# VH-VL binders against Small ribosomal subunit protein uS7c (rps7): the designs that were tried, part 3

Target 1, 178 residues: Small ribosomal subunit protein uS7c (rps7), of Euglena longa (Euglenophycean alga) (Astasia longa) (p14760)
Amino acid sequence: MSTRKLQKRKILPNDSIYNSLLVSQTINKILSKGKKNIARYIFYKSMQNIEKIKNENPLDIFKKAVDNATPSIELRTQKRKKGQISKISIKTKLERRNKIALKFIINSAKKRSEKNIIQKLQGEILDAYNNTGAAVQKKEEIEKSKSPVNNNKKFISKNKKSKNKKQKKRLKRKKNIY

## First folded at step 5 (VH-VL)

Design d3 (from d1 with heavy chain Y101W; framework fv_maftivimab)
Fold by ESMFold2-Fast, scan of step 5:
Structure d3 (fold): chain C 178 residues (1-178), chain A 124 residues (1-124), chain B 106 residues (1-106)
Amino acid sequence: as target 1 above (178 residues)
Amino acid sequence: EVQLVESGGGLVQPGGSLRLSCAASGFTFSGYYMNWVRQAPGKGLEWVSEIYGSGGSTYYADSVKGRFTISRDNSKNTLYLQMNSLRAEDTAVYYCAKESWSDYWYEEDYFDYWGQGTMVTVSS
Amino acid sequence: DIQMTQSPSSLSASVGDRVTITCRASQSISSYLNWYQQKPGKAPKLLIYAASSLQSGVPSRFSGSGSGTDFTLTISSLQPEDFATYYCQQYYSTYTFGQGTRLEIK
């Protein structure tokens, strides 16, 4: 292994509560306007709420949610001949794909209808944990672009209640845009 | 330190079923994509199937779709390939292969470790 | 599906020769192309990834080039241990291997 190449990148330490690199990466993705303590509070409070609801280790729930939202490929914008712009499918390393999943979860959470950001984040994480919600939908859209076409959706079943909630959320967002 | 050891190969009659296993060690198995690649006697390599770390996403070559099922048990560090409705054309050495992963910042995808393979013969 | 075609299917060469093997994709795959070496009775070994990047531990006499649809693997000065079958592999959309190029003693 080339240790020297790792020294050229900023090293992110594991978080102090869960001792998890994934948690540290997530907090950094939530962080905006330099308010580090607020980002930590939002994430940890969401985790505590999830633990209360599920009576399980919230880190395991979060890891599963990230896993469910992680695409097998990355879609990148490419300029084609004649100046056309299209998306191409590229397979990248798991670390990069996990970061894409984190982006899906956080951005989807921000667009939720719950009253505050803590409830929005916990709701999106729980939906993703159950293999449903806007973050998982974004992942599924990317998966449909992989060839050969994987059209066997039996392996990823969505419960009817989760589908109904997702549909209601899409309708609500559409009304808000209008 | 990374090792992949295939097992479960053997002789089976056309229309039969067989389950291959790949025991992984020396890396964090749950964090990596895993693949099956086969090679018919005297022929080239053919990609068969891929599975994501949690088992949430699977992909198959058209030649095996609907007949083969890839799965994994992360608690046992083991990859599986369930092969049903076997045909003479499925006769091959089946390799288990690990996809690249490292703390390096390269955006590349390759099969960095392979098992030694297990022979599947579909014949009477 | 993306098809990969290698040329030649077989090649005879002598130790010290410069050897060139070509791989062509049925559509553009950018630089998402790997090269593997397989010796009789053994699993394949990665030589080159992303068209031109040398895998650690692989001798510098191996090099790769190309992008889009046409790719080349070059061995600058053939050694006895290099007699093997060579495969290209696209990873742009799932995986497809070329049919292989068998390199044998002249």
Scores: ipSAE 0.000, ipTM 0.455, lowest interface PAE 17.2, mean pLDDT 79

Design e1 (from e0 with heavy chain R52E; framework fv_ciduvectamig_arm2)
Fold by ESMFold2-Fast, scan of step 5:
Structure e1 (fold): chain C 178 residues (1-178), chain A 127 residues (1-127), chain B 110 residues (1-110)
Amino acid sequence: as target 1 above (178 residues)
Amino acid sequence: QVQLQQSGPRLVRPSQTLSLTCAISGDSVSSGSAYWSWIRQSPSRGLEWLGETYYRSEWYNDYAVSVKSRITVNPDTSRNQFTLQLNSVTPEDTALYYCARESYSSGWYEEDYFDYWGQGTLVTVSS
Amino acid sequence: QSALTQPASVSGSPGQSITISCTGTSSDVGGYNYVSWYQQHPDKAPKVLLYDVSNRPSGVSSRFSGSKSGNTASLTISGLQAEDQADYHCSSYTSSDTYVFGGGTKLTVL
């Protein structure tokens, strides 16, 4: 029971500049060892640069980039007998799929050839905004992988329960960053 | 590869300022992927992280709460070094002082640890 | 007076496994997966063994493994060897953008 109280108390606030929960989640995802000021600087500087390039609201550009990188389904692992692993397609909440998109954008940005982290992040966001780039490609690979679900309904329900527990652990960890 | 070389007085009087320098070779003190720290070690307290300086388009520093009012960690880009200044020392500040580098690598928030250490400087605070 | 709690000493015989615990709070060990372990031989600077709870730098033996449960991180050394006799220190990042260390554990290989 005390664990519930701690979870409620660690609600992630909206960011101070854009008043956006999505922005706060993104900054948490960028965090290096909990150095919030550095993650915040990287993100806001990328947004500032995007605003200068596009002459548009950078939050709207970022939201569209996230939407373009958000898969319609999630792939999950299913263990078969003899340790064999297969994947199933399942539709999850938009909030969960948005977090997957954030991970795609951030991980793809890291692999870019630009000279610094800020330029890498702004480049990946702009590519995703234009429905191109590595993050959107990862999303399209998931989209291409979707097929009729040939699984026992009980198995799908069990996977949702397992995922929900993992999501709670991940959310608690991310809240602790602040 | 990366080498950290420490220098500074080994004996400091109570109430004076403890000042140590860490000279860097094989990396730049303004490297965007590094943090430059001072860590001390005493038999009674073990290892204590004191503070760090690092460059990310501008200089930042972070300090341990226990020393925050007395400590300064400063970079010197012209000499490729960073320094520790600890004011108003007491015998409790007697310790082996290390400088160290921490790198966050190409993984951004991944692979962070103190990967290179200086040789250590034993500083005695006594009259 | 260290921020993280480690046992002062641990001992084992060659070939055995031993575990060293490192207990903090939700603002350090419990809140982040940025726990590191350092090995220190007499008169030498500490050397990293593990980072991010369980990752090994290049050159560190697979006999060293790490885990974390709640506010407690653990270092396990399997197949103890004489050269493992050293001090072991845990470290964690904190919610205040600082680092804390444990008091250190002296490992004696009998």
Scores: ipSAE 0.005, ipTM 0.492, lowest interface PAE 11.4, mean pLDDT 80

Design e2 (from e1 with heavy chain G107Y; framework fv_ciduvectamig_arm2)
Fold by ESMFold2-Fast, scan of step 5:
Order: C-alpha cells, then sequence, then structure tokens
Structure e2 (fold): chain C 178 residues (1-178), chain A 127 residues (1-127), chain B 110 residues (1-110)
C-alpha cells in the first residue's frame, strides 16, 4: 500500500535522510545524465563534510545558504519588434526563486577550482552560507537589475549579516573547548 | 535484528537462467535507508558486485556493466524478499552467491557498506 | 580480472605491521571517499572492517587503520595477531553508480 500511495501522489517527496523537500529538489538539480545515486552521494557527502567543519546541523547551514542566494525578483527576456530582445524584472513566487538559487549554487560549484565535485559543492554552500561566493554574486547581479527603468540607482554593497544568537553560542562553545 | 536467508545450492545448465531469492527479516525490503545487493565470489575473479534494488519513492536498480544486459534484481514487498535473475549462464558464472544489505546507519552520515550478508549459495553451471 | 588491484598475498610475524594496497582509477578510488575493507575467514561471509576510507564499525580493533592517497587506498594492520590470518578485500563506489572489488589479499601470519 505505501508504494502505491507514494506513486499516486506524483510529487517530489522529502529526502530519506533529512526529510526535506529542499534536499530532494537539490539532488534533482545535481542529477546529470540520469545518475541519481551519484547525485545523492555527492550531496550527502558534502553535507557530512559541512557538519564536520562547522559542528552545526548541515541542513540549517544549507537552508541559510539557499536563502542568501535567493533573488527578490526574476529576470526574463522579452522579444521586441524587429527581433530585438530586452530583459525585464518580474516578481515571482518564493518557490521559483529558491529554485533559481539552487541552480546558482550548483552551477557555481561546478566552476570551482577544488579537485572533486563533493569539495566544490561544500565550498560553494559554505561561501553562500557566509553571504559570499559566486552564487551570491549572481543573486546580487539580479538585485542590481530590480528596476531597470527606475531613475534611482541601487546600492550593490552589502554588509554581511552577523550570525544569529544560536550560531554565536555554538561558536563560543567551540572556542572554549579548542 | 536483520537476517538474510538465501535459496540453497543450485545446479544450472549452460544457457539457462539462474534464479536466487533472498528472504529478509528484521527490516523491510522497501526501507528508505537500505540498498539490497547481490555479490558473487569465484576463485578466478574474487568478489564481484552484480547489482542492487532499493526504494526511494519508487523502485530503482543499478547493475554492474559486465552483467547489465542479462541481469535483473527484483524486490517483492509482499514476501519481503528480493531476487536475482541472471540469463544465459555459462560455466564462468559458477560462483558462491551472496545477498547483502547496505544502509544509512545514522541521520547525519551515509555509512554505505555491506553490513549484513546472507549465508551464501554455491551455484554450479554445468551440463 | 578484478577492477581494483591488490597484492595476491602478504605475510608478517606477530607484533609486526603490514599494509595492503588497493589501486583503482579517478572513476572509483580516486574520485570518491567511499572505500570499504572486508575481512573474510575461511568458509565465512565477508565482514566489514573499515568504511569511508578510515572509519571503523563498533567492535573493530584500533589496530586496523585506513588511508587514501590519489588512486590508492591502504589498509594497515598494526600489532599483527594470529587471528588476523584471513583474506582482505577492498571495495569502492564508482562514477557508474556501481561498486567494484579488489582481487583480495591473503594475509599469512608466520
Amino acid sequence: as target 1 above (178 residues)
Amino acid sequence: QVQLQQSGPRLVRPSQTLSLTCAISGDSVSSGSAYWSWIRQSPSRGLEWLGETYYRSEWYNDYAVSVKSRITVNPDTSRNQFTLQLNSVTPEDTALYYCARESYSSYWYEEDYFDYWGQGTLVTVSS
Amino acid sequence: QSALTQPASVSGSPGQSITISCTGTSSDVGGYNYVSWYQQHPDKAPKVLLYDVSNRPSGVSSRFSGSKSGNTASLTISGLQAEDQADYHCSSYTSSDTYVFGGGTKLTVL
């Protein structure tokens, strides 16, 4: 029965380790050439390594990385008369923008200089978690284009937000031990 | 406590299909944290992983390239078992056949190794 | 032939250290940190000794350690004991979503 119920739903289920829809979506974005168990392996090993480095829940780190890479708008191309193409800003649902952030993280990871894809992915996730790196840069480029017809210039520079109290408390505990 | 129990010794003639079953107790064949594998052992080739089946919202299989064209690993949820079907056997398929489980052993870590093995089934391919 | 290369045999005396190598390619041992080692005594199924290159399951002696450099993984047994006499097999995940094994190494305790 459980197998038939799951197939009948025909929706992407939460992953089996973190029970997270975001994780399942990420594994599907990593998936290339139909190699699903390689994609799962890459993602879970990256998460395991992140937990060892940060000594924090890797799912919370990943969620914050995605948040930091999520643009507030989406850019779309619009065809004009005489075959010209222009870009316009459109406000879309958070779900769609989160998927854009996932694409930024995965594609930016692939372009990193580390030797293997696991190290590339963990590096990009940690950079995005710290509000830096190529994925966050792609998000900031979209933010700059938020109102292309607006006469007011927008600021690009952003201060890194400090970690929340829980994260600061965890870091303080680690210092006392080390 | 997980136990895997295999079919007994088999004699198969060349060109026929080898069929073995692995009965599972202490776990479910549709467990979302397990992979169910067939591995064989022969003096000439050592240990060879043949293939696996596993359930993650739907059933998946992965097979070794050397046997991919003639192998099927199938789950049976109603009897809590999985089977090996190997077509067009030759004397080179003579081996001790094991079923085995791989699992995630913790929430944070994928500890992906063969943690439980069946007793083994000696299969001889001869006329 | 086996996909991963191990020496056919190795020997040592009680109290010595021995090392068994397992060499693959960038598509298996070199590409992933999922190398496992199995110990097999005569007429028994293999038993996991190490996983993820260097991790020990509960109950496995600290005399067994693992490492990896490039395309080669190594199992080291320190303080060799008579009961260590067995066959040792390495295994690795591959870029084809499969598992491969080495040819096995027979350890003789002299």
Scores: ipSAE 0.000, ipTM 0.455, lowest interface PAE 15.4, mean pLDDT 78

Design f7 (from f1 with heavy chain E108L; framework fv_ifabotuzumab)
Fold by ESMFold2-Fast, scan of step 5:
Structure f7 (fold): chain C 178 residues (1-178), chain A 124 residues (1-124), chain B 107 residues (1-107)
Amino acid sequence: as target 1 above (178 residues)
Amino acid sequence: QVQLVQSGAEVKKPGASVKVSCKASGYTFTGYYMNWVRQAPGQGLEWMGDIYPGSGNTNYDEKFQGRVTMTRDTSISTAYMELSRLRSDDTAVYYCARESYSDYWYELDYFDYWGQGTTVTVSS
Amino acid sequence: DIQMTQSPSFLSASVGDRVTITCRASQGISSYLAWYQQKPEKAPKRLIYAASSLQSGVPSRFSGSGSGTEFTLTISSLQPEDFATYYCQQYDSYPYTFGQGTKLEIK
């Protein structure tokens, strides 16, 4: 876990290795506060491996991967008659959309076939860096939805990633309460 | 130990509704999606939908939209699946199943837990 | 909807045999595929997830392979308790869909 300074206002500090707020936010999205040391280990080891593979600054690679996975809009759910849920597109702040990209990368990494969690994360980051992979695919799905053809068909559809994302938010909220 | 315990067998007439329950224990009920899957006699598995108990958000197979309603009661860790306007071809064993994938990295539990099944017979 | 097709629908084999069951998706699902075993009057039991990852507690004679649209489940040395019906399931996108099943019976 990171040490917090004495202040009433909460500020997420930059991480200790890359001095990056984006890295700190990513580690925060991986695990709850009580497991932060494990999240840090997984992330930093993945970055170290990327540096060895690419012979480039791994932070620059990660920033580009996040950019490639960042959607131009956000999809929100809106309830219809009888509790049916539809998707609506809204334009949100870049910071919020970057957090969506982080969730896409992390959730996509977890679903990869590699045996090691560290290899799953590095693989997804490298795929996103090359503008491919499941995280970028989820971003493209949102892009396709932002100006939909007008359809009268009633439809409720959530991809599995959206489902997992909501589950993560719920569990994180519960841990903050307790 | 994780357990999913379903309600008992039901016999219904065509046009009626049935509500099957699935009581969860041994894990954080609000942290995992609950799937509903049915199996007609001698047939394969058919996914009906899921619910995230933490929010109440649902996803249904289009085939069942308008007839199925999935709900939950977090105070008793119980999920429900109600199917209305029953037909004879709704005769099946109905299962609840906890999705093994967790949003949380540290809670990767790839054990898939299923209820014992609830037999629903639709006959006149 | 993603259609899952298994082959064969029926398979007869002897104890000790190597058996392979195939599963084809109508579109790419990456590695978001699970394999289930179901015995008569029992709920299904998951054997494989993420196309190739063995479920904890499942014997090592079971293995999965494939990605994209073509997948296989292999039992390297069939045991008496393995005679059951096997299903593949995609969990890439909604709605989740199952294959029609493969019934493995004694030859």
Scores: ipSAE 0.000, ipTM 0.446, lowest interface PAE 15.0, mean pLDDT 79

Design g2 (from g1 with heavy chain Y50E; framework fv_recaticimab)
Fold by ESMFold2-Fast, scan of step 5:
Structure g2 (fold): chain C 178 residues (1-178), chain A 124 residues (1-124), chain B 112 residues (1-112)
Amino acid sequence: as target 1 above (178 residues)
Amino acid sequence: QVQLVQSGAEVKKPGASVKVSCKASGYTFTGYYMHWVRQAPGQGLEWMGEIYPSSGGTKYHQNFKDRVTMTRDTSISTAYMELSRLRSDDTAVYYCARESYSDYWYEEDYFDYWGQGTTVTVSS
Amino acid sequence: DIVMSQSPSSLSASVGDRVTITCKSSQSVLYSSNNKNYLAWYQQKPGKSPKLLIYWASTRESGVPDRFSGSGSGTDFTLTISSLQPEDFATYYCQQYYSTYTFGQGTKLEIK
């Protein structure tokens, strides 16, 4: 496992219809092998269908669906002191957890039984909006696996650095004795 | 610990159907996608399809979609793969495999745990 | 389907050797929107199921020894074992998960 995020080569702009970064990120996750216009069509058509069904702002429905599918923590694989592998709960930034929710919604939508991707996506969004469905169930799996969280990586790293600093001071004192 | 335990070996006649099971334990069965992969004797690995246990939604490879059915029973954390209208060239070891979720740095579409395999022999 | 080609189909090596296995895809498995290579490596010992070694082209699975490393991007990928151990004699498969799932034909690593 790598502890570093991949650098993005470009900054993702807000979409042109809703002026939303979340929408732009979603379209990119739908995008398949250079079919940019198809991904946009799929997403916007799903949103239009949702608006007709609910008679509400579809962006608000989508934001609520993402919120409902967003886990409160992330599970990360960590190697223990004795070389054993375990999973720990880490609270990360909301924007990162929202991207996980988008993955859950899109991947769950693709595995639905409806006949086309537009119907699959609108169905998964509406299920998540109602706090049900496969995407929300993936989120609940993470919630059920949650151990008490009292850390993020930055605080753990800072604490370790602090301990190392104290240890270095002790080593210097010992060298002065010799 | 994560385990995928598959049903025992099967011997079938051409034209018959076979149903292989894969019992999951050590994790939340409905939280992870399950895949089916086969391997003919002395050959490489061939992806057959996937199921999302939470919804029961499936996706099959074109080579199998007329003959394969994937299902699951969430009450016993078991996935099933049924292949019908068997031919002699369906003789293979059939594996179930879990699609991973191990680190938030990465999108996971690879297979992190595999069942032990089920040998299916199709002969007249 | 994306066709995965591995080379060599087999190779003989001794304990302590540096071994390199290559994998080529018929089209790029680099997804430009997230800049990730949808490529994994598996190890399979005779009579056993495959075991995940590397994913996202270069990320080592937890518990896999440091002697295993993956590299490459787009269509050309390599798996390297820096100092071969007795337990490493196995068949190795690359897998793309960019467009459905396909595997290479495998590279059988045999003892000299």
Scores: ipSAE 0.000, ipTM 0.467, lowest interface PAE 15.9, mean pLDDT 81

Design g3 (from g2 with heavy chain D103S Y104G; framework fv_recaticimab)
Fold by ESMFold2-Fast, scan of step 5:
Structure g3 (fold): chain C 178 residues (1-178), chain A 124 residues (1-124), chain B 112 residues (1-112)
Amino acid sequence: as target 1 above (178 residues)
Amino acid sequence: QVQLVQSGAEVKKPGASVKVSCKASGYTFTGYYMHWVRQAPGQGLEWMGEIYPSSGGTKYHQNFKDRVTMTRDTSISTAYMELSRLRSDDTAVYYCARESYSSGWYEEDYFDYWGQGTTVTVSS
Amino acid sequence: DIVMSQSPSSLSASVGDRVTITCKSSQSVLYSSNNKNYLAWYQQKPGKSPKLLIYWASTRESGVPDRFSGSGSGTDFTLTISSLQPEDFATYYCQQYYSTYTFGQGTKLEIK
């Protein structure tokens, strides 16, 4: 009998500018697949702006931002008998967790107050790079899912708020100076 | 020295297409956004759209998005603007302009260098 | 689109005069996060392309004579030429780059 042939899925190629798979994955998540050219424009312009601000390789900044927003576990919802819903923690592959981080960054960027999507995206990437912002906060919510509320959790929350305040003050000072 | 050199004047009939070129020199072509701006006789300046030569990504003004296509060829540092389905009110001087690279949180920037302009006349 | 309105549409002045051109935007072009006004001024001589004079409302482009200055914030902006020269005969345009790009209708400066 003949062997069943399996179709190999084409892997997503690295992007043409940074030669990065992470960049290609990000562009695919920014807008619907039918809007790839617009998604490329948004992403590359945000990277160009980040390079202007930091005078550093924007790919390195972006990789660190994604790393900072990547949870160590994935939370999944399971239905039980009698309509009960429970959350379980699963350790998944880094690649899958990086995709979760990308969703956090993109969705958090959309909720920002900046005037346009490019500035919203660059702002969220820079916040995540500095281990602050809404994307990193969503990651931290997942990380804390295993711990009951206690004094240690309150202390950590206060410490993070202090860092966010310091970062916000520094960014405001830099913008005013320039 | 930064220079933007545009193609020569064009005369077209209504319904035709026109493709204007803009050859850049004196800087890294792929590092700067290129814009297209037109000016009808005796009128002001009207922004048409932009292209980032490194990625080929474009953004068009809503008034032109159904008729304009912006492209580039990085091997010859040249940007192109093609406008289709020409009407008599498309008669104008068409300019390419380079967007400045100023530091900051900015998306948009001002235009620091301009091409000499290409006159396009649409008449029956 | 942000609408840019210039005043006057034209004016005549003599060499040595102080000239003031006004530009108003339909919305603020001041970005609170960086405290910058996304406003530029261009000079266009007959038959020539526009040339950048002023950006960020008040910063003079390199090579532009000191007699040109820009001021204002938010929605109201002014271009001043402190002592008009013959080569200043031109049309002047303001431009916002806060939300895409729009230009004023232009102010034609005619030297008497």
Scores: ipSAE 0.000, ipTM 0.467, lowest interface PAE 16.0, mean pLDDT 80

Design g4 (from g2 with heavy chain Y101W; framework fv_recaticimab)
Fold by ESMFold2-Fast, scan of step 5:
Parts: C-alpha cells; structure tokens; sequence
Structure g4 (fold): chain C 178 residues (1-178), chain A 124 residues (1-124), chain B 112 residues (1-112)
C-alpha cells in the first residue's frame, strides 16, 4: 500500500535580493537548461550597473521599464468570412501582459549591438525606462493596431510557449558565441 | 500598408562598390529586423545578412563579411546595403526583406514582406 | 550552415494537377521544446520578388489560396498544390530560420 499527499501547484517565489516576484519571473525568462545561477548573475549584474549609471533604486527603474513595455491589450487572430484572417484586440490580465513586456525586453536585449548579454540587458532596460527602445516600440505597435476591445473571449496563444523556448535557446547561443 | 521600396538598377565595373537602399513605410521601422537576400541570374536565393534598425547591430553571412556593410537611417526609415570590391559573379537582383513577428516574443522568424529588388550588373 | 535540399529542381504539370515539392534539411529544424518547425515556403514569379506562402511548416499566410498546403516535420517537408492554376507556374523555395537563414535551391514549376 502507499499513502500519497495531495500535490499542490508550484508557486514561484520572490527573488532573494529584491524580494520581487517580477524579478523572479524575469530570471526565469532568461533561464534555460537549469542554468539559474548564470541567469541570476546576468540580471543582478545588469541591475547593479543601472544603479551606478542612474544613482537610483534599480528595482524602481526596472518596474518602470516593464510598465512602459506592457501593452494594454493582446492581439488575437480571427478567421473571417471568405477565409480571410484578421487580428482582434482583447483585454487580458495585467500579470499576463507584464509577462509579454518581459519577453519584449529580454528578446530586444539579445538583439542589441553591445558585446555581452549584461550590457545588452541593461541597455534595453534603460531605454524602456525612458519610454524608448525596441521593447517599447513593440508595445506601441500593439497599441496602434488595436481595435475595440472584446472582453468575452480570453486570449490563448500556443505561440507564446514556442517563442519563450526559442528565446531561451537563442540566449544560450548568444552566451556561447563571442 | 507595409511597403519596402528599393533604389533603381545599377551598372558597375569590377572593383567598384554599390550601395542599395530600401525605404520602409507602413510600420515602425526600428521595431523589425531587415534582411538582405540576393539572387544571381537563374539561381536561387542567398541570405547576405541582417540589420536591427533600432541599434544598427548587424550580422553578415561568412561569404560576405569582408565586403558587405549594412547601415540604416532611422530619420527616413531607410536601410542600406553596400557591397565593395565587386566581381562579375556579384551580378544579381538584391532584395531587402522584413523579418516577421509571429507572436509577442520576437525570435528568428520568416520574411513576410520583400522589396521589389534592385538589379546590379557588374561588367567589364 | 543548415543545407536545404529541394526536389525536383524542375517539374512539368498541367492546370488542375496535384503537384508536390519536397524539401529536406541537413539537420532538424524542429525545436523540441515548442514542437514548432522553423520552415517557410516562398513563391517567386519571373521578374518579381518572393512572396511568403507558408510558415511554421504548415501555416498558410493570409491571402494565400487554400490549394496551397505545407506538411512535414524535422528534416522532411512538403509543399502541395491540390489543383494547379495558371498563376501558380513559378519557382518555389523552402527556407529554414532555425539557425540563421538558408534557402533551398528552388523548384521551377513549368507548363507541361
């Protein structure tokens, strides 16, 4: 016979330095193949550099950057009559939209011209903080393309998982190249 | 609507340089990677490199890295591709192409819009 | 570089025919974590730029007719035109975007 306790859903803890769920989520977006110490190092070092540049609390800078990159809606593909495809706007939870902003920031960072991932990440965070840069541009494209919001259907995107996994793989390649 | 409009045909002598332009409209120019692809007469498509207009960061294919320079001017939403030390086998149609974003995380993606092409003829 | 091999190099067909074009990659373009194939198909008519037809191996681009379909996974991919139309006579290219970008050599679809 066996006795088995009920399994509970995994809860993502706040990070150990800033005690922030947002920071913990960001580190997980950078993380791949269990290299959490490397992801933590990259994030925390970029934050330390930002603090030195701005002489301000780097967590406040980071939160503002995320806010600036957070779209007000999500776009969903809808099939129309005649087989045509259009995009419609739907409002989703803030937590979900914040995760989209994190993807914008991390993805945009890796595409920067700086020589290492730490400098790429700090540069993208600072640009987003100033309401500029590639991450904010992606958010603004969503804002400009939005139609009247439909709140009756929740947005579900399998592509989000695909992009997250590819992004982590691309970050690994960038760590290993140069 | 998204449009990529390229500069006109060029005829060059071997050893010269050519600079092709690609003017983007209908989208945020700095938000999307721009690629350059060439096609020699009767041949297939050959990827030359990419530029990210926001940062100016570039990546070139090994075959072109010593002769190609990609730049952009964000004030006029225009990308440039300069190929130097031209040879007769550089005779080709040169295309600019925009890299898609298929969802909210912007990774390597397919090319959704293409310029009309610029014919470059290198002859002695 | 990932090498993309298309077959056949040319193909003769008549209007109304079903045609199949194949594309093989030298290594898998399937990302196991998301189960997505990083493969696209383009159509190029003489004197024109390439036009996107299919992406993610099987997703049809907006405005592309239903007669075009893509299939396959990993290293083996197929583009099918179910009932060939006069405007479909063109050269078709596959592309991988898994690791940088490489194209197949093209398949020229000609009138029989």
Amino acid sequence: as target 1 above (178 residues)
Amino acid sequence: QVQLVQSGAEVKKPGASVKVSCKASGYTFTGYYMHWVRQAPGQGLEWMGEIYPSSGGTKYHQNFKDRVTMTRDTSISTAYMELSRLRSDDTAVYYCARESWSDYWYEEDYFDYWGQGTTVTVSS
Amino acid sequence: DIVMSQSPSSLSASVGDRVTITCKSSQSVLYSSNNKNYLAWYQQKPGKSPKLLIYWASTRESGVPDRFSGSGSGTDFTLTISSLQPEDFATYYCQQYYSTYTFGQGTKLEIK
Scores: ipSAE 0.000, ipTM 0.489, lowest interface PAE 14.1, mean pLDDT 81

Design g6 (from g1 with heavy chain Y50D; framework fv_recaticimab)
Fold by ESMFold2-Fast, scan of step 5:
Structure g6 (fold): chain C 178 residues (1-178), chain A 124 residues (1-124), chain B 112 residues (1-112)
Amino acid sequence: as target 1 above (178 residues)
Amino acid sequence: QVQLVQSGAEVKKPGASVKVSCKASGYTFTGYYMHWVRQAPGQGLEWMGDIYPSSGGTKYHQNFKDRVTMTRDTSISTAYMELSRLRSDDTAVYYCARESYSDYWYEEDYFDYWGQGTTVTVSS
Amino acid sequence: DIVMSQSPSSLSASVGDRVTITCKSSQSVLYSSNNKNYLAWYQQKPGKSPKLLIYWASTRESGVPDRFSGSGSGTDFTLTISSLQPEDFATYYCQQYYSTYTFGQGTKLEIK
């Protein structure tokens, strides 16, 4: 018997304190390996600390932090030329890009120098809220991949190649006349 | 070069405690979860728990949570696993293993590097 | 816990043979949000630590020979060794890392 037919549908409800799907998604990302009570504690304590520091609604601060860390495109690995791997930029749905921002915030928080995970998470959220920090920096790195700078440089290179080829052909014709 | 070097073999009597160490080198110790896995003679692999060295946060398997303590010392890049109230069926090789780093494309939770193992023998 | 079941428990083979080892999880280890199977394969030689062979069900670890391949999705997974070499005689373990960590009981690959 296939146990797959007995699987229950996965539903992610809004969290119980802020009634926010984004918050539920974040808690799941903090410790996605069944550590839900600890993940909830870490997240909610970080939010309480942010509220005390900023004297503002911490959910609004968090939403802006996520927005600031959300890239406009997604980088995807694609196999090219004789098994070579390259990265391509694609435009994906906002929901998917928000999940990438959450990973940037959480992974960047874990790399911070503060003594505990609560302080690390609150620090990364506040930095992202101010449009700074490692999570926002990762987002900016992705944004650079869609920058026309490299495309313009490649286009200019192609133009130069084309001009050189045309010029050589013109010189050949002139030589044949004389 | 990533290396995990574990402490030497231990022989203990039932009721005693054992503390195994795992010294990490070649990477940022605080950036990766460290896991403990044991293997009884002729048996398979059994996950015991993990520690995130940056925070010291731990998760223990239900079978061990009453007797295991995982700690770390970030100044010497060393993780520790202490198992108390030893029984004869705790005789096993104990491994530390590094969990791979989470990427923005996907999380990598498999164990990419393993220590050489520490043999713990519990006998009366 | 997710229970991992391997078959066979042991397998006798000769150098040059194609070997297939199967692994079944008690529930899906496919994460719908990233479309990844949280399944790895390890090789363990007598007296040695396990060595990572395959992760994400089908990705070979750097340095692992291409005769090793992983396949499957959801609950049913296969490790294949296309042309068995003398150094491949070992015990092989599958592992799920979707919800905590559990290993299959192992498949011992023995000389025929």
Scores: ipSAE 0.000, ipTM 0.473, lowest interface PAE 15.6, mean pLDDT 80

